VHH binders against q9y6x5. Designs and how they scored, part 153

Target 1, 379 residues: q9y6x5
Amino acid sequence: LPPKLLLVSFDGFRADYLKNYEFPHLQNFIKEGVLVEHVKNVFITKTFPNHYSIVTGLYEESHGIVANSMYDAVTKKHFSDSNDKDPFWWNEAVPIWVTNQLQENRSSAAAMWPGTDVPIHDTISSYFMNYNSSVSFEERLNNITMWLNNSNPPVTFATLYWEEPDASGHKYGPEDKENMSRVLKKIDDLIGDLVQRLKMLGLWENLNVIITSDHGMTQCSQDRLINLDSCIDHSYYTLIDLSPVAAILPKINRTEVYNKLKNCSPHMNVYLKEDIPNRFYYQHNDRIQPIILVADEGWTIVLNESSQKLGDHGYDNSLPSMHPFLAAHGPAFHKGYKHSTINIVDIYPMMCHILGLKPHPNNGTFGHTKCLLVDQWCI

## First folded at step 7 (VHH)

Design w72 (framework vhh_7uia_1)
Fold by ESMFold2-Fast, scan of step 7:
Structure w72 (fold): chain B 379 residues (1-379), chain A 123 residues (1-123)
Amino acid sequence: as target 1 above (379 residues)
Amino acid sequence: QLQLVETGGGLVKPGGSLRLSCVVSGFTFSSYAMAWVRQAPGKELEWVSSISGSGGHTYYEDSVKGRFTISTDNAKNTLYLQMSSLKPEDTAVYYCARAEYKYGSEWSPFDYWGQGTQVTVSS
């Protein structure tokens, strides 16, 4: 039987939630599987970019989904809807479901993972659900398990996306222990439901399951706002993205806009595109704007308005608050193994190995994940 | 000369219906996500609903799902919010906003706002 993999994302699941809250179902999953305590995501630490990095193994500058709002300077196209179906935005990379369908003559299935409802290089996931936030976790799980058991050619790669705890993290902030405890308990119960469903359908022992996330969450406050209007007039620039990473397209000379912004706030770094730190790998793409503003952790950039967000992400990817975790179980994985840290781009070549696929050139390092796998030697 | 102009607010009894309209000018309507945001007296701004520029994707705050419907008429450059089964808790000033649309439930940054239209739900 060919190897099978189910990749599950709980959006905005900050790694240290595992230390501050009880997860009995997730802990049972980990006991007979593996845990990576921190996954270092790509910059910017946003939903759409990081979900695409997981399935391509590429930095944002390489796969082209550089933010949830984008402008392409070469084509003059605007992307203001992160779920827009224009393949142009997605065609700079080949995600794993496309590779799975083309290399192995196998099917892929998707319950709302970003990009799976878009034809990429003329290939769409064999089975998919159009994005709709109103569809329950149970319905998504029912469709995925049906497709895993009842497909020809067989589904060997499946994805499942869930919006929590990100939505509640934004609404309440990660420091609201009462509300976050309730939300995280509900997520743990969904993990329990997932495992029970797979066991009841006879899938559990032969299916590789990865549970991960795209980023973490940090506490924001009305006391930590950067009002961009106090620093520069709207007539000098076009705003492509606002917070916590602002993407600025100058209407006048770039150096003049930079000089107006560079000393605007002690809680914001202002970069000319070529001066963006190399460690971000956020420079070599036409969709990255000439000036990028990066707010300090917990600070929100605003345009003379209050922010409703009590939690946010998008900040520096070196911050532990921005890191998710990865847990995995299945025949490919060791049992009871804990690993400290991997890069989010390392997930793609590991998944390709599990599925027997030849990975496209990528920024991940297979050696970083080999200690998780039973068929590999960890020195 | 970018403008967002809301109309359709008023006083309505609980269980009633209202349709809000927002006429936009000065930008390509279908190229931007649009949102409805409300502010009740003495409370913070609350996102209500968003629609993508293509019109293909709609999102709602949990408290309004099944009661409110967001839609656009691109030929008229108009955003609508059809409100049904109104409750006293829906009493607020409703703002039309141009937004960077986010995947899932993320709050969108709003770069342009209308003046607002008052909705009052009481006996």
Scores: ipSAE 0.000, ipTM 0.359, lowest interface PAE 12.2, mean pLDDT 88

Design w73 (framework vhh_7uia_1)
Fold by ESMFold2-Fast, scan of step 7:
Structure w73 (fold): chain B 379 residues (1-379), chain A 123 residues (1-123)
Amino acid sequence: as target 1 above (379 residues)
Amino acid sequence: QLQLVETGGGLVKPGGSLRLSCVVSGFTFSSYGMAWVRQAPGKELEWVSSISGSGGSTYYEDSVKGRFTISTDNAKNTLYLQMSSLKPEDTAVYYCARAEYKYGSEWSPFDYWGQGTQVTVSS
């Protein structure tokens, strides 16, 4: 049988939740598989950018999905979670499902992973679901397992996306132990359902399964707000993205806008595009705006209003609170192996290896994931 | 043309019930999250409840949980807020608002608001 891989994302699953809450089903999965305790994601630590980095192995400046909200000055196009279907935004990279379909004439299947309902380089996932937040995890799983068993050419790469614990992390904040305990227990139950369904259908022993996430979550507060209106008038700029990384397009001279912002708050760093720290790999793309504001962890940028958000992400990718984890099980993976840290861009070349695909040039390092794999030398 | 029109407010006694309605037009109702936000006299805007595009996920502010129920009728492009066990502190102008919750990646700010409907809880 050709190798098969199911990639599952639970949005906003902070790595240290594994230490602070009980996950009996996930721990059973890990016992016979591998765990990477921390995954260093890419900056900005947001959903669309990091989900695309997982499947391309590229930094955001290279794959072109540089935020959840973007503006292109030449075409006057806007990108958002409600306006994400234009191939223009996705065409700066080749995601793994496209490579999977084109190199070996195999099929891909997708339950709502960002980008999978968009034709990228004229190629759309062979089977996919249009994004709809109201579709249950169970329905997404039923479709994925049906496609894995009943496809010709065979589905060899499948993805499944779930919005929690991100939505609840924003609503309650990650420090709300009562509400987060309930949410995380439900996610663990969904992992149990996933494993049970795969076993029932005879898929479990021959399928490689990766469970990961795009970012973590940090606690916010009404006491930690940066009011942008106190620094600069709305007439001076167009706001492309707000918090915790603000993307500013000046309507007047860039230096004047920068000077009004640079000393506005002790809890925000203000960068001209060329001064953005090299370690972010967030500079070399026209979709990155001329001025970027980066709030300190737990601080929210607002426009003369309060924020109802008790948790957020998008912050500096060096922060442990922004890091997800990776767990995996299947014939490609060792059993009972624990690894400390990989970069999120390392997932792509590892997945290409498992599927027997030639990776496109990428920012990942295959050596970082070798110890997870049974067919690799690990010293 | 995007429009949100609230109705159903009024005067009600403590412990009473009201049902607010919001009729929306000019967008695909099932593609957006919807919310109820309130403002009491002399106070800031307070988020009350949100619902995903086809009603699969609901969220409530702690002070209204168990007393208020948010729902949608997609065929009628109508958002509802069923309020029970009303308290004097629930007195406010209630606004219907459009929010984006796709991908769950962040709680989107509300981009379109209705005119509001007054709810007064008094003897």
Scores: ipSAE 0.008, ipTM 0.259, lowest interface PAE 10.0, mean pLDDT 89

Design w74 (framework vhh_7uia_1)
Fold by ESMFold2-Fast, scan of step 7:
Structure w74 (fold): chain B 379 residues (1-379), chain A 123 residues (1-123)
Amino acid sequence: as target 1 above (379 residues)
Amino acid sequence: QLQLVETGGGLVKPGGSLRLSCVVSGFTFSSYSMAWVRQAPGKELEWVSSISGSGGSTYYEDSVKGRFTISTDNAKNTLYLQMSSLKPEDTAVYYCARAEYKYGSEWSPFDYWGQGTQVTVSS
């Protein structure tokens, strides 16, 4: 029987939450599996970009989901982080569930992972749920476990997405220990439910399970605002995305817009597209706008208004506050192994190896994850 | 007709042992995961143990691990739960169940249940 893999994402699970709160169920999972303490995500450190990078192994400039809000200069199309099911936005890459279905006589299943309710290269996940935030974790888990056990061709790759702790991280901020403690305990209980459900159904010993996240969270404040309206009149540009990375489409000469913005705040960097640092891998795509503003950690870009966000993400991917973690358990993984850091793009080639799939060309390095795997030699 | 029949319950003293049996008919026993689920007086249903249809993989609730052993005899279409070092908190009605899936928020992947057998642990 072919290897099986369940990929679980808890949106916005900052890596250092593991050191500041107790997670008895997750710690039991890790004790019999592996932990990667930090995953260096892609820039910008946002939900849609990083979820697509996990399943394609590509930087955002290569897979085309460059923000949660985008404008494509060639086609003049607009994308929002609501349920945008136009395949145009997703077709610049081939996610692992598509490869899984096309290379082998196998099925894929999805409980709301970004992109799984969209036909990509005319292929949609064999079993999927349309995105609906009102659907409980229990219902998502029930559907995934049913599909893993009762499908022909067999489901060998399954995904499960949950919106917390991101929603609470935005609402309360990551420094609100009382509220975050309650939220994180509930997540740990959901991890306990997941493990118990898989054991109860006889799936646990033969299933590879990865628990990860797309980004972290940092504390914001009304004392750390950058008012873009004090820098430049809105008549000079179209705003494609606002905070903490603003995407600016000039209505006048690009140099004039740049000159109005470049010295406006000591707490943001202003880049012409060609001057965006190479380390971001955020330059070579038509959906990246002519001018990008990057706020310093914890600073919010606003339009002459207060921000309601007490926590946010999207900041520089070198910041530890932006990093998620990765934990894994199953027949492919060592037991009790702790690893310091991998790149988020490394997850894709590792998953392809576990499933026996030939990866599409990607930006990940298989060597970075080999120490996690029982069938590989670790230096 | 699909049928699950539990036997072997009774009164036992703390530290004692008891063996539950579940005779299954009407389906291909070795193709399904089977489970023991219990309900203590005034409590919700609690999963106790599961076994794969092949009998190769067994799973236990933490509170019974090392004390209970789940097993199958495929030739007899019978599921067993060997209980040792029994405690008063093990007092419950024990159900044999076939593991299957249900849609919705209900945390019950079991589609067929036996009638249950009472286990009482008391001095």
Scores: ipSAE 0.000, ipTM 0.406, lowest interface PAE 12.7, mean pLDDT 88

Design w75 (framework vhh_7uia_1)
Fold by ESMFold2-Fast, scan of step 7:
Structure w75 (fold): chain B 379 residues (1-379), chain A 123 residues (1-123)
Amino acid sequence: as target 1 above (379 residues)
Amino acid sequence: QLQLVETGGGLVKPGGSLRLSCVVSGFTFSNYAMAWVRQAPGKELEWVSSISGSGGSTYYEDSVKGRFTISTDNAKNTLYLQMSSLKPEDTAVYYCARAEYKYGSEWSPFDYWGQGTQVTVSS
């Protein structure tokens, strides 16, 4: 029988939460598996971009999901972060569930991972749930385990997505120890439920399970606002995305808009598209706007208003506060091994190796993850 | 109408063997994972062993590994537990159970249980 893999994401699970809070169930998972302490995500450090990078192994400029809000100047289409199911936005890459279904007679299953309810290259996940935030973790787990155990052709790749701790990170901020302690304890209990369910269903010993996240979280404040209305009038541009990375589409000459923005705040950098730092890998896509504003960590870009967010993400991907972790358990993985850092784009070629799939060209490096795997030499 | 019926329990001496059987009806047997769960007097339910719907994957609690063997006969809709090298600590009511699709809040992922069969290991 072919290898099986379940990929689980807890949105906004900052890597250093593992050192500052207790996770008895996650620690039991790690004891008999592997832990990567930091995963360096892609820029911008947002939900849709990074979830798609995990399953494609590509930087955002290559896979085309460059933000949670996007505009394509060539086609005049607009994407908003929770409602747009147009395949156009997702078709610049081939995610692993599509590859899994097309290379061999295998099925994929999905409980709400971004993109899995969209037909991509005319292929939708064999089993999926339409995105609905009100559906419980328990219902998502029930569906995914049912599909893993009762499918024909067999489900070999499955995904499970959960919105916490991101929602609470935004509401309370990551420095609210009382509220974050409660939220993170609940997540650890859900991990315990997941492991127990897999053991009881006879799936645990032969299933590879990866638990990871897309980004971290940093503390914001009403004392750290950048009022864009103080820099430039609305008649000069269309705003495509606001904070902490603003995407500016000029209505007049690009140079005039740039000149109005470039010295407006000491707490944001203003880039013409061609001047965006190469280290971001955030330049070569029509959905990246002519002018990009990047706020400093903990600063929020606003339009003459207050922000209700006490935590946010999207900041520079070199910041440790933006980094998630990766834990894994199963027959493909060593037991009790800790690794310091991988790139988020490295997850895709590792998963392809575990499933016996030929990866599409990607930005990941298999060598970065080989020490995690029992069938590889760590040289 | 769904029914799970366990048989094969009884009194055995330490070191002895028993084979438990569970005949199921009212659902397609091979579409579900099946498990054996036991409860010793005055103690909580303890998972013992599980088998996948295909019969291809088997799992055991550490204390029974190497002594117990779980198997299925899908043509007969029957789950088995072959128990060997039995110890007094194995004394319990043994339940066969179908895997539950909705995990509420605690220890049981199982949606349907049999009536149980008593296994007593004593001299």
Scores: ipSAE 0.000, ipTM 0.131, lowest interface PAE 19.8, mean pLDDT 87

Design w76 (framework vhh_7uia_1)
Fold by ESMFold2-Fast, scan of step 7:
Structure w76 (fold): chain B 379 residues (1-379), chain A 123 residues (1-123)
Amino acid sequence: as target 1 above (379 residues)
Amino acid sequence: QLQLVETGGGLVKPGGSLRLSCVVSGFTFSDYAMAWVRQAPGKELEWVSSISGSGGSTYYEDSVKGRFTISTDNAKNTLYLQMSSLKPEDTAVYYCARAEYKYGSEWSPFDYWGQGTQVTVSS
């Protein structure tokens, strides 16, 4: 029967949580599977961009989801993550569930992975759930396992998204050991529930399961604020995105706006679009604004007010605090293998290989993940 | 001109229900998410719930999950908040607002608000 894969994301699961907290269920999962200790995500280190990079293998400038809030200078359209149903925003890439449905007579299933409830290139996930944060992990898991076991054509690719530990990371900050310990214990219990459910349904031994995340989390503080209003009046620009990467659309001369901002704070870098560092791969898209502000780790850009967030992400993707991990188990994966680092864009070509799909052109390198796979020569 | 008009507030007993409505003019829901934000006397603004422009994605504050339901009627440009199992702690002025972005737990600035409708939960 064709190979099957379940891709699970726990939003905002910082890689070093694995070293600082106990995860008995996750540890049992990786004992008979593989662990990648750090996944270097794409810049900006935000939810929508990185979730789309996982399933397309592309940098943000190539797949077009360049932030959680965007403005397209050519069409004059505005994107918010709450108005995510316009295919226009998602059509610059082909996510793996679309390829899965179009290359083979196969179905895809989704429990709330970003983009799965949007018809991309006129193709929507065969089975999906509209996003609703009140739906429990158990309900999402029940739907996914039902679709994996009862679909025609068969579901061969399934996704499951969960909002924690991101929600609590923002609320408490990652350094709140008491609250984060409680939250991460609950996540480990959900991983235990997932494994148990798959075993009870007879799916565990023949299903490939990847558990990963889109980004990490860093501690913020009311003592680390950058007040944009102290440097420039709001009448001079339109704010497309604020923190920790501000996207600035000038209403007056770009150079004048840049000059007002360039020395605003020692804890923020100001870039004209053409001067954005090449290592970010964040330049060649009409949705990247003429001026980008990048706050230093733990600093929050504000408009003459305090911030409610004690934790945040979106910072430089070279920062270990922004990195998630990847764990996997199943017939495609080695048992008990640990790997240090891969790029988040490498996940897509690996998943295509497991499913027997021809990947679309992408920024990932299959060689980076081949040591995880039983059917590959590592050396 | 752009307007948001809330109705449906009032006095209700604990455990009761109310349905709030917000009629918008001057823009369509397809371009923006809509939200309900509340402010209790002497407290800061608290985000309650949001819905995407298509109506396909909904988001809730933890304290209202399972009790409140957000929905829209795009043909009428109307946003609703169905509130059940109301508690004294739900007493607040409820504002309809246009949202810039919202996903999962992330909360962002709201750029246009209605005048608000008072909800009072008391015996």
Scores: ipSAE 0.007, ipTM 0.481, lowest interface PAE 9.2, mean pLDDT 89

Design w77 (framework vhh_7uia_1)
Fold by ESMFold2-Fast, scan of step 7:
Structure w77 (fold): chain B 379 residues (1-379), chain A 123 residues (1-123)
Amino acid sequence: as target 1 above (379 residues)
Amino acid sequence: QLQLVETGGGLVKPGGSLRLSCVVSGFTFSRYAMAWVRQAPGKELEWVSSISGSGGSTYYEDSVKGRFTISTDNAKNTLYLQMSSLKPEDTAVYYCARAEYKYGSEWSPFDYWGQGTQVTVSS
């Protein structure tokens, strides 16, 4: 039987939630599978960039989805929600569902994973759902399992995206134990539903399932605001992205804008593009602006207004609060194995190996995930 | 100049319905995501709903899912919020905002706001 893989993302699932809350269904999944306790995501630690890094194995500067809001200096195009389906933004990389469809005569299926409703390199996921937050987890799961069982050519790669616990993490903050406990219990129940559905349909024993996330969450406060309007007048720049990483396009001399910003707050770092730390791998793309501002963990950059965010992400990817986890179960994976850390870009070459696909050049290291896999030597 | 003008607010009884409208000018409506944000008395700003310029992607805060519907009429440069099954806790000033909003409930920066329209749910 051809290998099959279902990749599931619970947006904003911070790794240490696993230590602070009870997940009976997820723990049962892990008991017969593998757990990677921390996944070091790419910078910036945002939804679109990290979801695309999972499926391409590339840093943001290489795959081109460098933020949730972007401006391309060469083509003068603006990326916003109104044009997020323009292939131009996604065509700097080849995501795994495209490789799956083009390299092998196989189908892909998608329930709302970022990019799957976009024709990338003239190839769209064989089965997909347009993004709509009102569509239930159950409906997304019903479609995915239907496509896994009833497709020709066969669906061998499927993705499922769910907005929680990110939505509640923003609304309540990760330190709100009462509200987060309720939300995380509901997610664990959804994981239970997922496993039960796969078992009932006869898919469970032969399907590889990865449960992961794109980033974590940190607590924000009205006491930790950086008012950009107190630093610089709007007439000097165009704002491409704001918080917690601000992308600044100068309307005057770049050095003058930099000098107005560099000493404005002790709680943000101001970088000229060429001075962005090499460890971020966030420099070599026309969509990265001439000046970026990086707020310290838990600080929010605002424009002379309060922020309603009680939790946020986008911060330095070395912060444990920004890290998700990865759990997996299936014929490709060991049972009861725990691994400490991988890079989020390592997921792509591992998934290509499981599916028998030749990976496109990528920033991941297959050796980092070998110990998870039954057909590999772990040194 | 960029302007967003909200209308349609008012007093309504619990269980009632209202439709808010936001007419925008000074930019190409279909090139931007649009959002509704509310502020209840004595509380912080709360994001309610967002829509892509094409209307292909919609996003809702959990407390309004199934009760509120966001939509656009690109020919009229108008954003709508159809509110049904209104509750006293929906009482707030509702703002129309131009948004850079993406997947999930991630709060993206809003760069232009309207003046707001008052919705009061009371009997």
Scores: ipSAE 0.006, ipTM 0.412, lowest interface PAE 10.4, mean pLDDT 88

Design w78 (framework vhh_surovatamig_d1)
Fold by ESMFold2-Fast, scan of step 7:
Structure w78 (fold): chain B 379 residues (1-379), chain A 123 residues (1-123)
Amino acid sequence: as target 1 above (379 residues)
Amino acid sequence: EVQLVESGGGLVQPGGSLRLSCAASGFTFSSYAMSWVRQAPGKGLEWVAAISGSGGSTYYVDSVKGRFTISRDNAKKSLYLQMNSLRAEDTAVYYCARAEYKYGSEWSPFDYRGQGTLVTVSS
């Protein structure tokens, strides 16, 4: 029987939540599996970019999903969470479910992982759910487990996406102890339900399960706003993305726009595209705009209007508040092993190894994750 | 069906006070952060104040800090905005709002809004 892998994402699950809140079900999962305490995500630390990096092993400049909001000046196409179905945006990389279906002639299943309801290189996940935030975790889990048990050719790679704790992190802010405690307890209960369902269906002992996230969350405040309208008039530029990383397309000379922005606030960095720090790996893609503004942690860029977010992400990927964790359990993984840090791009080559797939060229390093795996030597 | 019904708006002179109320139904009120958002004449929607589900955390736009107080009564399923020291610039339609969340990437306060209540500050 081919090895099977279920990849689960709880959006916006900041790594240090594990130390500040109680997770009895997740701790039981970890006790008989592995924990990576911090996953260093890719820049920009946003949902679509990081979910695609997990399944491609590529930096954003290489896979082409460089933000949650993108604009292509040649085709005049716009990308957003409400307009993400055009394969044009996704075709700069090959995600693992496509490789799984084409290399091994096996099936893939998806409950709402970003990109799985889009044909990428003319290949869509064998089984998938169109994105709908109103669909319960239980319904997503029921579909995934049904497909894992009742597919031909067999489903060997499955994904499950859940919007929490990101939705509540935005609404309440991560410092709202009462509301975040309730939300995180609910997530832990969902992890318990997941494990129980897999055990009842006879899947638990032979299925590899990864629980991870795309980014963390930091507290925002109306005391920490950068009003872009105080810096520059709307007539000088087209705004592609706003906060906390603003993507600026100049309508006049780029140097003039840069000069109006560069000293406007002590709480943001202003970069010409070629001056973006090399450590971000955020330069070599036409979808990255000529001027990029990066707000300091907890600062929100606004247009002479207030922000509704009490928490946000998208900030510098060196910030621990932006880091998720990774926990895993199954026949491929050691039991009771803790690892400090991996890069989010390292997940892809590890998953390819578990599934017996030849990875596409990628930015991950298999050596960084080999100590998690029972079939690897790591001394 | 989510329903939000605002009341308490009216004409007040500068320096005056008003208390806005919002009656919520169709969802578990105590489980959601709530906001007041406003639309001034000829302007877009702007956020004014937010309160956590428990009422333990409150947030305000700088222009209203110290003048406006957001509060809630979870037993009555009601949200309030106490507005003091009103200025002409506070003239707007005020909406009670529950934040919308779409696909883990964008958070919007405009998922559920009521019909609004007009506040006019004029001498």
Scores: ipSAE 0.019, ipTM 0.267, lowest interface PAE 6.1, mean pLDDT 89

